VH-VL binders against ABC transporter G family member 3 (ABCG3). Designs and how they scored, part 3

Target 1, 243 residues: ABC transporter G family member 3 (ABCG3), of Arabidopsis thaliana (Mouse-ear cress) (q9zuu9r114to356)
Amino acid sequence: IAWKDLTVTMKGKRKYSDKVVKSSNGYAFPGTMTVIMGPAKSGKSTLLRALAGRLPPSAKMYGEVFVNGSKSHMPYGSYGFVERETQLIGSLTVREFLYYSALLQLPGFLFQKRSVVEDAIQAMSLSDYANKLIGGHCYMKGLRSGERRRVSIARELVMRPHILFIDEPLYHLDSVSALLMMVTLKKLASMGCTLVFTIYQSSTEVFGLFDRICLLSNGNTLFFGETLACLQHFSNAGFPCPI

## First folded at step 13 (VH-VL; from t55 with heavy chain W107Y)

Design t61
Fold by OpenDDE, fold request of step 14:
Structure t61 (fold): chain C 243 residues (1-243), chain A 126 residues (1-126), chain B 113 residues (1-113)
Amino acid sequence: as target 1 above (243 residues)
Amino acid sequence: EVQLQQSGPGLVKPSQTLSLTCAISGDSVSSNSAAWNWIRQSPSRGLEWLGRTYYRSKWYNDYAVSVKGRITINPDTSKNQFSLQLNSVTPEDTAVFYCARETYDFYSGYSYFDYWGQGTLVTVSS
Amino acid sequence: DIVMTQSPDSLAVSLGERATINCKSSQSVLYSSYNKNYLAWYQQKPGQPPNLLIYWASTKESGVPDRFSGSGSGTDFTLTISSLQAEDVAVYYCQQYYSSPLTFGPGTKVEIK
């Protein structure tokens, strides 16, 4: 996926400017992790939605998004999108929840559906939780936030997307859970899934797992490139890297 | 390279049980990327899928409705093989039986028969 | 159940000529989300098991000669041998794996004219 001179305007979202994303450029290679990082209201979620073709009707997008060199819209099922806040069915086990998703969305035999579910469970490191009830928003007897988030991602994986967009996978996660999430996603990417996700901030350890970074501030792209080059970029400019 | 080697008797009397075995080499019967199937072929019924066995955190069996209640497919992890049992056979069950690997890939979406056994003619006759 | 049909039942073609086999499914085997047809083609020579030629309606299995090609979508599919060779004498089967149970076509016998 690649985007060129991408500008997104949304009326009424900002007091002084309707431009949420301003002339952003970037790309994500297959089987890699690209992170869109920025503070609150930086436009990172908007950019992610723009790339996924999931902007609200009130938004206007300028520029171009390319998938495999084509301007064509991604067909349903070819990509996954995980919202920051997702609703899970607390009365179901992780496996049941994923299985129902597979039953509703996938063709083929039970063999295929079961296989996809198990693959998703394994891919998201949910094996120990496969038979556990998801639970409600009151986490007292259900899955923790990290596991719930991984379940949400697993739900999208049952569709076998080539590209997976995730809005703030580290939202409300502690440092340990965050690291586990990123390690899990890194493995997923290594298996061929292209990942594009947003984060507010990260530890140095987590930061090192990214392949590329798009740093946003107030709609402006401050940096795009290899993650390892980011520190050098800011160092050369005489500024600390805003990780 | 994956190879499937079939074995079993070629003659079965009516009302008896047909029994065949398929030995796997180059892959595992408990592979999470495959299912192991039995298919038969006859002039009257053509190619007919009978059932499969596969491991996905636990063992599963799927059987065709046409033989459901009479068929059992069992894996043997110790010998890396799987078997077919068909009970109460009639002359209509006469066919060439094949074991086959059904391939599955999470990302590519492959799900087809890529490797087959050599086939075993089983004749049901008194 | 999805019923598979093939035409013709038998086909005699001269060496070097094009052979065309048709396969029809009673229901669409196209998964719109992936834009893929759950259809495979097999070649079976006498005394041998079926050999996979094509999957996803048009993707050739590794090692399959270039003269073989698959086309079609939805319910109508075609296997084409651009230049028939002596070793291509066989029965060809289409198979759907879109829904359970998987089903095969009745086969088309290809022989040399």
Scores: ipSAE 0.462, ipTM 0.773, lowest interface PAE 1.3, mean pLDDT 92
Fold by ESMFold2, fold request of step 14:
Structure t61 (fold): chain C 243 residues (1-243), chain A 126 residues (1-126), chain B 113 residues (1-113)
Amino acid sequence: as target 1 above (243 residues)
Amino acid sequence: EVQLQQSGPGLVKPSQTLSLTCAISGDSVSSNSAAWNWIRQSPSRGLEWLGRTYYRSKWYNDYAVSVKGRITINPDTSKNQFSLQLNSVTPEDTAVFYCARETYDFYSGYSYFDYWGQGTLVTVSS
Amino acid sequence: DIVMTQSPDSLAVSLGERATINCKSSQSVLYSSYNKNYLAWYQQKPGQPPNLLIYWASTKESGVPDRFSGSGSGTDFTLTISSLQAEDVAVYYCQQYYSSPLTFGPGTKVEIK
């Protein structure tokens, strides 16, 4: 995926929209992790949605988005998009939730639905949680936030997307859970899935797992490039890396 | 190099149970990248898929409707093999039986048969 | 069930000439989101198991001679042998793997005229 001169505006003035993207350029290589970093209101979620073709009707996009060098719209089922907070059905087990998601989304793969569900469970390291209830009951425990986040990503994997867009995969996770999530996502990328996601901040350990970084501030791209180049760039200019 | 080696009796009397075994080398019966199938071939029915067994956190079986209730496919991880049992056979069950590996890919799922056993002619007659 | 049919039932072709085998499915085997046709072709020589030639309708398995090619989409598929060799005498089967149960075509016998 690549984008050139990508600009997103909202109808009206700033009180209509808190977020705009201003002439952003970048790319994500197949099977890699590309992160969009920035503080709140930097435009990172808007950029992510623009790349995925998920902008609201009130938003206007300018510029171009390319998939494998071709300007094309990504059809349903070819990509996944994981919202910051996904509603899960707490009365279902993880396996049940993923299975019913497969039934709704993959009518043409009847005999493959079990294998797709098990593969998503394994890809997100959910094997030990597969038969546990998601939300729990008064007399039983539910899943923790890290496990719930992995379930929401696994739900999108049921469609076997080639590109996965994730809005804040580390949101509200402690440092151990955040590291585990990133290791899991790195492994998923190595299996051939292209990942593009947003983050607010990262630890040193998590930062080392990123392949490419897009830094945003106030809708402007401050840096785009490989992780090592990011460290070199800011250190050479006399500024420590902002992450 | 994956190889499948079949064994079992070539003659079975009507109303008895047909039993065949497929030994696997170069892969594991519990591999999460494959499923293990039985397919038969006769002049009257051609190639007919009978069923499969595979492992994904637990063992699963899928059986063709035409033989459901008569068929059992069992893995044996200790011997790295899987077996076919077909109960209450009739002369119409006379066929060459093949075991086959069904390839699996994360993006495509279970797919086509890339490795086949040598085939075992099983005749149902007294 | 997806019913697979093949034509012709039998085909006699002179050495070095082109052989063409058709396969039709009763239901589309194209998954449009990936633009992939879930169809395979097998070659079976007498006394031997089937041997995989082509998958995804047009992708040749490793070790398959260049004279074999597959084409088609949706419900209509073709296997072509551009220059028939003596070793190509066999029965050719198509198979769908789009949905359960997995089903095969009835076969097309190719022989030398």
Scores: ipSAE 0.058, ipTM 0.603, lowest interface PAE 7.6, mean pLDDT 78
Fold by OpenDDE, fold request of step 14:
Structure t61 (fold): chain C 243 residues (1-243), chain A 126 residues (1-126), chain B 113 residues (1-113)
Amino acid sequence: as target 1 above (243 residues)
Amino acid sequence: EVQLQQSGPGLVKPSQTLSLTCAISGDSVSSNSAAWNWIRQSPSRGLEWLGRTYYRSKWYNDYAVSVKGRITINPDTSKNQFSLQLNSVTPEDTAVFYCARETYDFYSGYSYFDYWGQGTLVTVSS
Amino acid sequence: DIVMTQSPDSLAVSLGERATINCKSSQSVLYSSYNKNYLAWYQQKPGQPPNLLIYWASTKESGVPDRFSGSGSGTDFTLTISSLQAEDVAVYYCQQYYSSPLTFGPGTKVEIK
């Protein structure tokens, strides 16, 4: 996936400008992890949505998004998108939930659906939780935030997306859970899935797992490139890398 | 290389049970990337899928409606094989029976028969 | 159930000539999300089990000679042998694996003219 001079305008979102994303450029190679990093209201989620073709109707997008070198829209099922806040069914086990999703979304027969569900569970390191209730406020034995987030991602993986967009996968995760998430996603990428996700900040250890970084601030792209190059870029400028 | 070796009687009387076994080499009956199938072939019905067994954290069986209620496919992990049992056979069940591996891949979505047993002619006759 | 049909029932082709076998499905076996057709071709020689030739309608199985090719999409598919060889005498079957139950075509017998 690649984007060129991408600008997103949304009315009423900013005092001085309706531009939420301003002339952003970047790309993500297959089987790699690209992170869109920035503070709150930096436009990172908007950029992610723009790349995924999931901007709200009120938004206007300028520029170009290319998938596999073409400007064609990604067909349904070819990509996944995980929202920051996802609704899970607490009364179901992880496996049941994913299976339900597979039944609703996947064509084919039960053999394939069951297989995809198990693969998704394994891919998201949810094997130990497969038979556990997802839970919620009413379920004391429910999953923690990290596991819940992985379940949300697993739901999208049931569709076998080639590209997976994730909005804030590390949101409200502790350092250990965050690292586990990133290691899990890194493995997923290594298997050929292209990952593009947003984060507010990361530890140095987590940062090292990214292949590329798009740094946003107030809609402006401060940096895009390889993760290591980011460190060098800011170092050369006499500033620490804003990670 | 994956190999499937079939065994079992080639003659069964009407109303009796047809029993066949398929031994697997080069793969596991519990493979999470495969399903193990029985398919039969006759001049009247052509190639007909009968059912499959596969392991995905637990064992599953899928059977064709045409033989549902009469068919049982059981895995044997100790011997790395799986079997076919078809009850209450009639002359219409006469066919060459094949065991076959059905492949699966998470990203590619492969689900086809890449390896087959040698086939076993089973004749239902009094 | 998806019903598979093939044409012709039998085909006699001279050595070195092109053989074309058609397969039709009663329903589309194209999964639009992946742009893949859940269609396979098998070759079966006398006394042998079917041998996988093509999957995803056009992808050749490992070891399959280059003279074999698959094409088509949706409901109409074609297996082509660009230059028929003596060892290609067999019955060819198409098979859909899009939905349960898995179903096969009736087969096309290819012979040397």
Scores: ipSAE 0.416, ipTM 0.757, lowest interface PAE 1.5, mean pLDDT 91

Design t61
Fold by ESMFold2, fold request of step 14:
Structure t61 (fold): chain C 243 residues (1-243), chain A 126 residues (1-126), chain B 113 residues (1-113)
Amino acid sequence: as target 1 above (243 residues)
Amino acid sequence: EVQLQQSGPGLVKPSQTLSLTCAISGDSVSSNSAAWNWIRQSPSRGLEWLGRTYYRSKWYNDYAVSVKGRITINPDTSKNQFSLQLNSVTPEDTAVFYCARETYDFYSGYSYFDYWGQGTLVTVSS
Amino acid sequence: DIVMTQSPDSLAVSLGERATINCKSSQSVLYSSYNKNYLAWYQQKPGQPPNLLIYWASTKESGVPDRFSGSGSGTDFTLTISSLQAEDVAVYYCQQYYSSPLTFGPGTKVEIK
């Protein structure tokens, strides 16, 4: 996937500042992790949605988005999008939830439904939790936030997407759960899935797992490039990494 | 290199149980990269898929409708092999039986058969 | 069940000439999200198990001679042997793996004239 001069505006903005994303450029290689990083209101979620073709009706996109060198929308089932907050069905086990999702989403009888469910469980490191109830805020028994987040990603993996967009995969995770999530996502990328996701901020340990970084501030792209080049770029400008 | 070696009797009387074994070398029966299949070949039916066994967090079996209720496919991880049992056989079950490895890919799922056993002719006759 | 048919049932081809085998499925075996046709071709010589030649309709298995090629999409598929050799005398089967149960074509016997 690539984008050029991508600009997103919101309906009804004032005449002086109507852009949420301002002339962004970048790309993601197949099988890699590309992160869109920036503070709150930097436009990172808007950029992610623009790349996925998921902008709300109140937003207008300018510029170009390319998939495999072609200006076309992604085919049904070729990509997944994981929202920042996803509601799960707490009365189901993890396996049941994924199985019913497979029944509703998969075309025809191409795959054995059980096989895709087990693959998603294994890919998201959910094997120990597969027969546990998902639960929720209404029930004290259930999965923790990290496990629930992995279930929400696994649901999208049931379609076996080649590219996966994730809005804040580390949202509300403690540091250990966040590291596990990133290691899990890096492994998923190595299987051939292209990952593009947003992050508010990163620890040094998590930072080392990214392949490419797109830094945003107030809709502006401050840097785009490989992780090592990012460290060198800001070190040369007098803002070296703390570690 | 993966090799599949079949063993079992070549003659079975009607109404008895056909039993064959396939030994695997170069791969594991519990591999998450493969599924293990039985296929038979006869002049009247041609090549006919019978069923498979595979491991994904637990053991699974899929059987063809034509033999469901009569067929059992069992893995044996300690011997690295899998077996076929077909109950209540008739002369129409006479065929050459093959075991085969079905390939697996995360995005493609289970697919085609890249390695086959040598074949075992099983004749059902009194 | 997806029914596979092949034509012709048998053909005789002069050494060095082209042999063309057709396979038709009763339902499409194309998974459009991955742009893959779930179809394989096998060669079987007498007394031997089937041997994989082509998968994904057109991808040759390693070690398969260049004279073998696969083509087609959806429901109609073709195996072509561009210059028939003596060792190519065999029965050729197509097989779909799009859905369970996995099904095979009835076979096409290729002989030297």
Scores: ipSAE 0.107, ipTM 0.638, lowest interface PAE 6.4, mean pLDDT 79
Fold by OpenDDE, fold request of step 14:
Structure t61 (fold): chain C 243 residues (1-243), chain A 126 residues (1-126), chain B 113 residues (1-113)
Amino acid sequence: as target 1 above (243 residues)
Amino acid sequence: EVQLQQSGPGLVKPSQTLSLTCAISGDSVSSNSAAWNWIRQSPSRGLEWLGRTYYRSKWYNDYAVSVKGRITINPDTSKNQFSLQLNSVTPEDTAVFYCARETYDFYSGYSYFDYWGQGTLVTVSS
Amino acid sequence: DIVMTQSPDSLAVSLGERATINCKSSQSVLYSSYNKNYLAWYQQKPGQPPNLLIYWASTKESGVPDRFSGSGSGTDFTLTISSLQAEDVAVYYCQQYYSSPLTFGPGTKVEIK
């Protein structure tokens, strides 16, 4: 996936300008992790949605998004998108939840659907939780936030997307859960899934797992490139890397 | 390389149970990337899928409706094989029976038959 | 159930000539999201089990000669042997694995003219 001179405008989102993303350029290679990093209201979520073709109708997008060198729209099922906040069915086990998702979304027969579900469980390191109730705010014995987030991602993986967009995968996760999430996602990428996700900030350890980084501030791209190059870029400028 | 070796009697009397075994080499009956199937072939019915057994955190069996109620496919992990039992056979069940591996595509999640047993002609006659 | 049909029932082709076998499914076996057709082709020689030639309608199994090719999408598929060889005499079957139960075509017998 690649984007060129991408500008997104949304009415009423900003006090001084309707431009949420300003002339952003970047790309993500297959089987790699690309992170869009920035502070709150930096436009990172908007950029992610723009790349995924999931901007609200009120938004206007300028520029170009390319998938495999083509401007063609990604068909349903070819990509996944995980929202920052997802609703899970607390009364179901992880396996049941994913299975029902597979039943509703996938063609084929039970053998294939069951296999895909198990793959998703394994991919998101949910094997120990496969038979656990998802739970919710009212369920004291439900899954923790980290597991819940992984379940949300697993739900999208049932469709075997080539590209997976994740908005704030580390949202409300502790350091341990965050690291586990990133390691899990890194493994997923290594299996051929292209990952593009947004984060506010990361530890040095987590940062090192990214292949590329897009730094946003107030809609402006401060940096895009390889993760290691980012550190050098800011170092050369006499500034600490804003990670 | 994966190999499937079939064994069992080639003659069964009507109303009796047809029993065949398929020994697996080069793969595991409990593989999470495969399913183990029985398929039969006859001039009247052509190639007909009968059912499968596979392991995905637990054992599953899928059977064709045409033989459902009469068919049982059982895995044997100790011997790395799986079997076919078809009860209450009639002359219409006469066919060449094949065991086959249904390979699971990790990326797409779908399957096809890539390895087959040598086939066993089973004749149902008095 | 998805019903598979093939045409012709038998085909006689001269050595070195092109052989074309058609397969039709009663419903589409295309999954649009992945743009993949859940169709396989098998070659069966006398006294042998079916041998997988093509899967996903057009992907050749490892070891399959280049003269074999699969094409088509949706409900209509074609197996082509660009230059028929003596060893290609066999019955060819199409098979869908889009939905249960798995179903096969009736087969097309390819002979040398």
Scores: ipSAE 0.433, ipTM 0.763, lowest interface PAE 1.5, mean pLDDT 92
Fold by ESMFold2, fold request of step 14:
Structure t61 (fold): chain C 243 residues (1-243), chain A 126 residues (1-126), chain B 113 residues (1-113)
Amino acid sequence: as target 1 above (243 residues)
Amino acid sequence: EVQLQQSGPGLVKPSQTLSLTCAISGDSVSSNSAAWNWIRQSPSRGLEWLGRTYYRSKWYNDYAVSVKGRITINPDTSKNQFSLQLNSVTPEDTAVFYCARETYDFYSGYSYFDYWGQGTLVTVSS
Amino acid sequence: DIVMTQSPDSLAVSLGERATINCKSSQSVLYSSYNKNYLAWYQQKPGQPPNLLIYWASTKESGVPDRFSGSGSGTDFTLTISSLQAEDVAVYYCQQYYSSPLTFGPGTKVEIK
């Protein structure tokens, strides 16, 4: 996927239009992790939704988005989008939840649906939790936030997406869970899934796992490039750490 | 190169159990990129898929409705082979039996049969 | 169950001439999300197991001569042998792998006139 001169405006209060993303350029290579990083209200979630074609009706996109060099609509089932917060069904086991999702989403060959579910469980490191209830009721222990987040991503994997967009995969995760999530996502990317996700800020160890970084501030792209190039860029300017 | 070698008796009496094995070389019976199938061929039914076994975190089987209840397909990871057992056979079960490898990948799912065993003629007669 | 049919049942063709074999499925075998037809063609010579020729309706297996080609989509498929050779005398089967149970066509016997 690539984007060129991408500008997103939101219909402001009353009749005015505000630019939320201003002439952004970038790309994501297949099978890599590309992160959109920036502070709150920097436009990172808006950019993510624009790339995925999931902008709200009040937003207008200008510029071009290319998928494999073609300015075309992504086919249904070729991409997934994981919202920041998603609803899970706590009365189901992880395997049951994913299987019912597969039944609703895929054609009706049963053996393929079972295989897709098992692949998603393995890809998201959920094997030890597959037969456990998702939980969330006050008398059920249920899954922790990290496992629940991985289940939400696994649900999107049952559609076998080539590109997966994730809004804040580390949201409200403790440092250990956040590191495990990033290691899990890195493994998923190495299996051939192209990942594009947003992140508010990261530790140095988590930062080292990213392949490419798009830094946003107030809608402007401050940097786009490889992680090493990002470190060198700010080091050469007298800023040894990313902003 | 993947090779499938079949073995088993060619003559079975009615009401007994037909038992065949398929030895695999060049791949693993527990491969998560393959499934292992049995197919039979007779003049009355043509080519008929009987079932498969495959490993995805655990072992799964799929059997054709026409033989469900009589068929068992078992893997043997220690010998890298898989077997067919067909119970309560009749002369109508007389056929050439083939084992075959079916490919699998995450995006395409289960696919075509790229490697076949040599075939075993099994005759059911008293 | 997806029923596969083939026509003709047998076909006699002169050496070097074109042979055309048709296959129809009772339901579409096109998975539109990936735009792939879940159809394969096999060649079976006497005393041998079936041998894969074509998969995904039109993709030739490695080592298959260029004279073999597959076409079609949805429910209607064609195997074409552009210039029949003596070694092409065999029975040809189509097979769907879209849904369980996996089913084969009844076969088309190709002979030299």
Scores: ipSAE 0.115, ipTM 0.630, lowest interface PAE 6.2, mean pLDDT 79

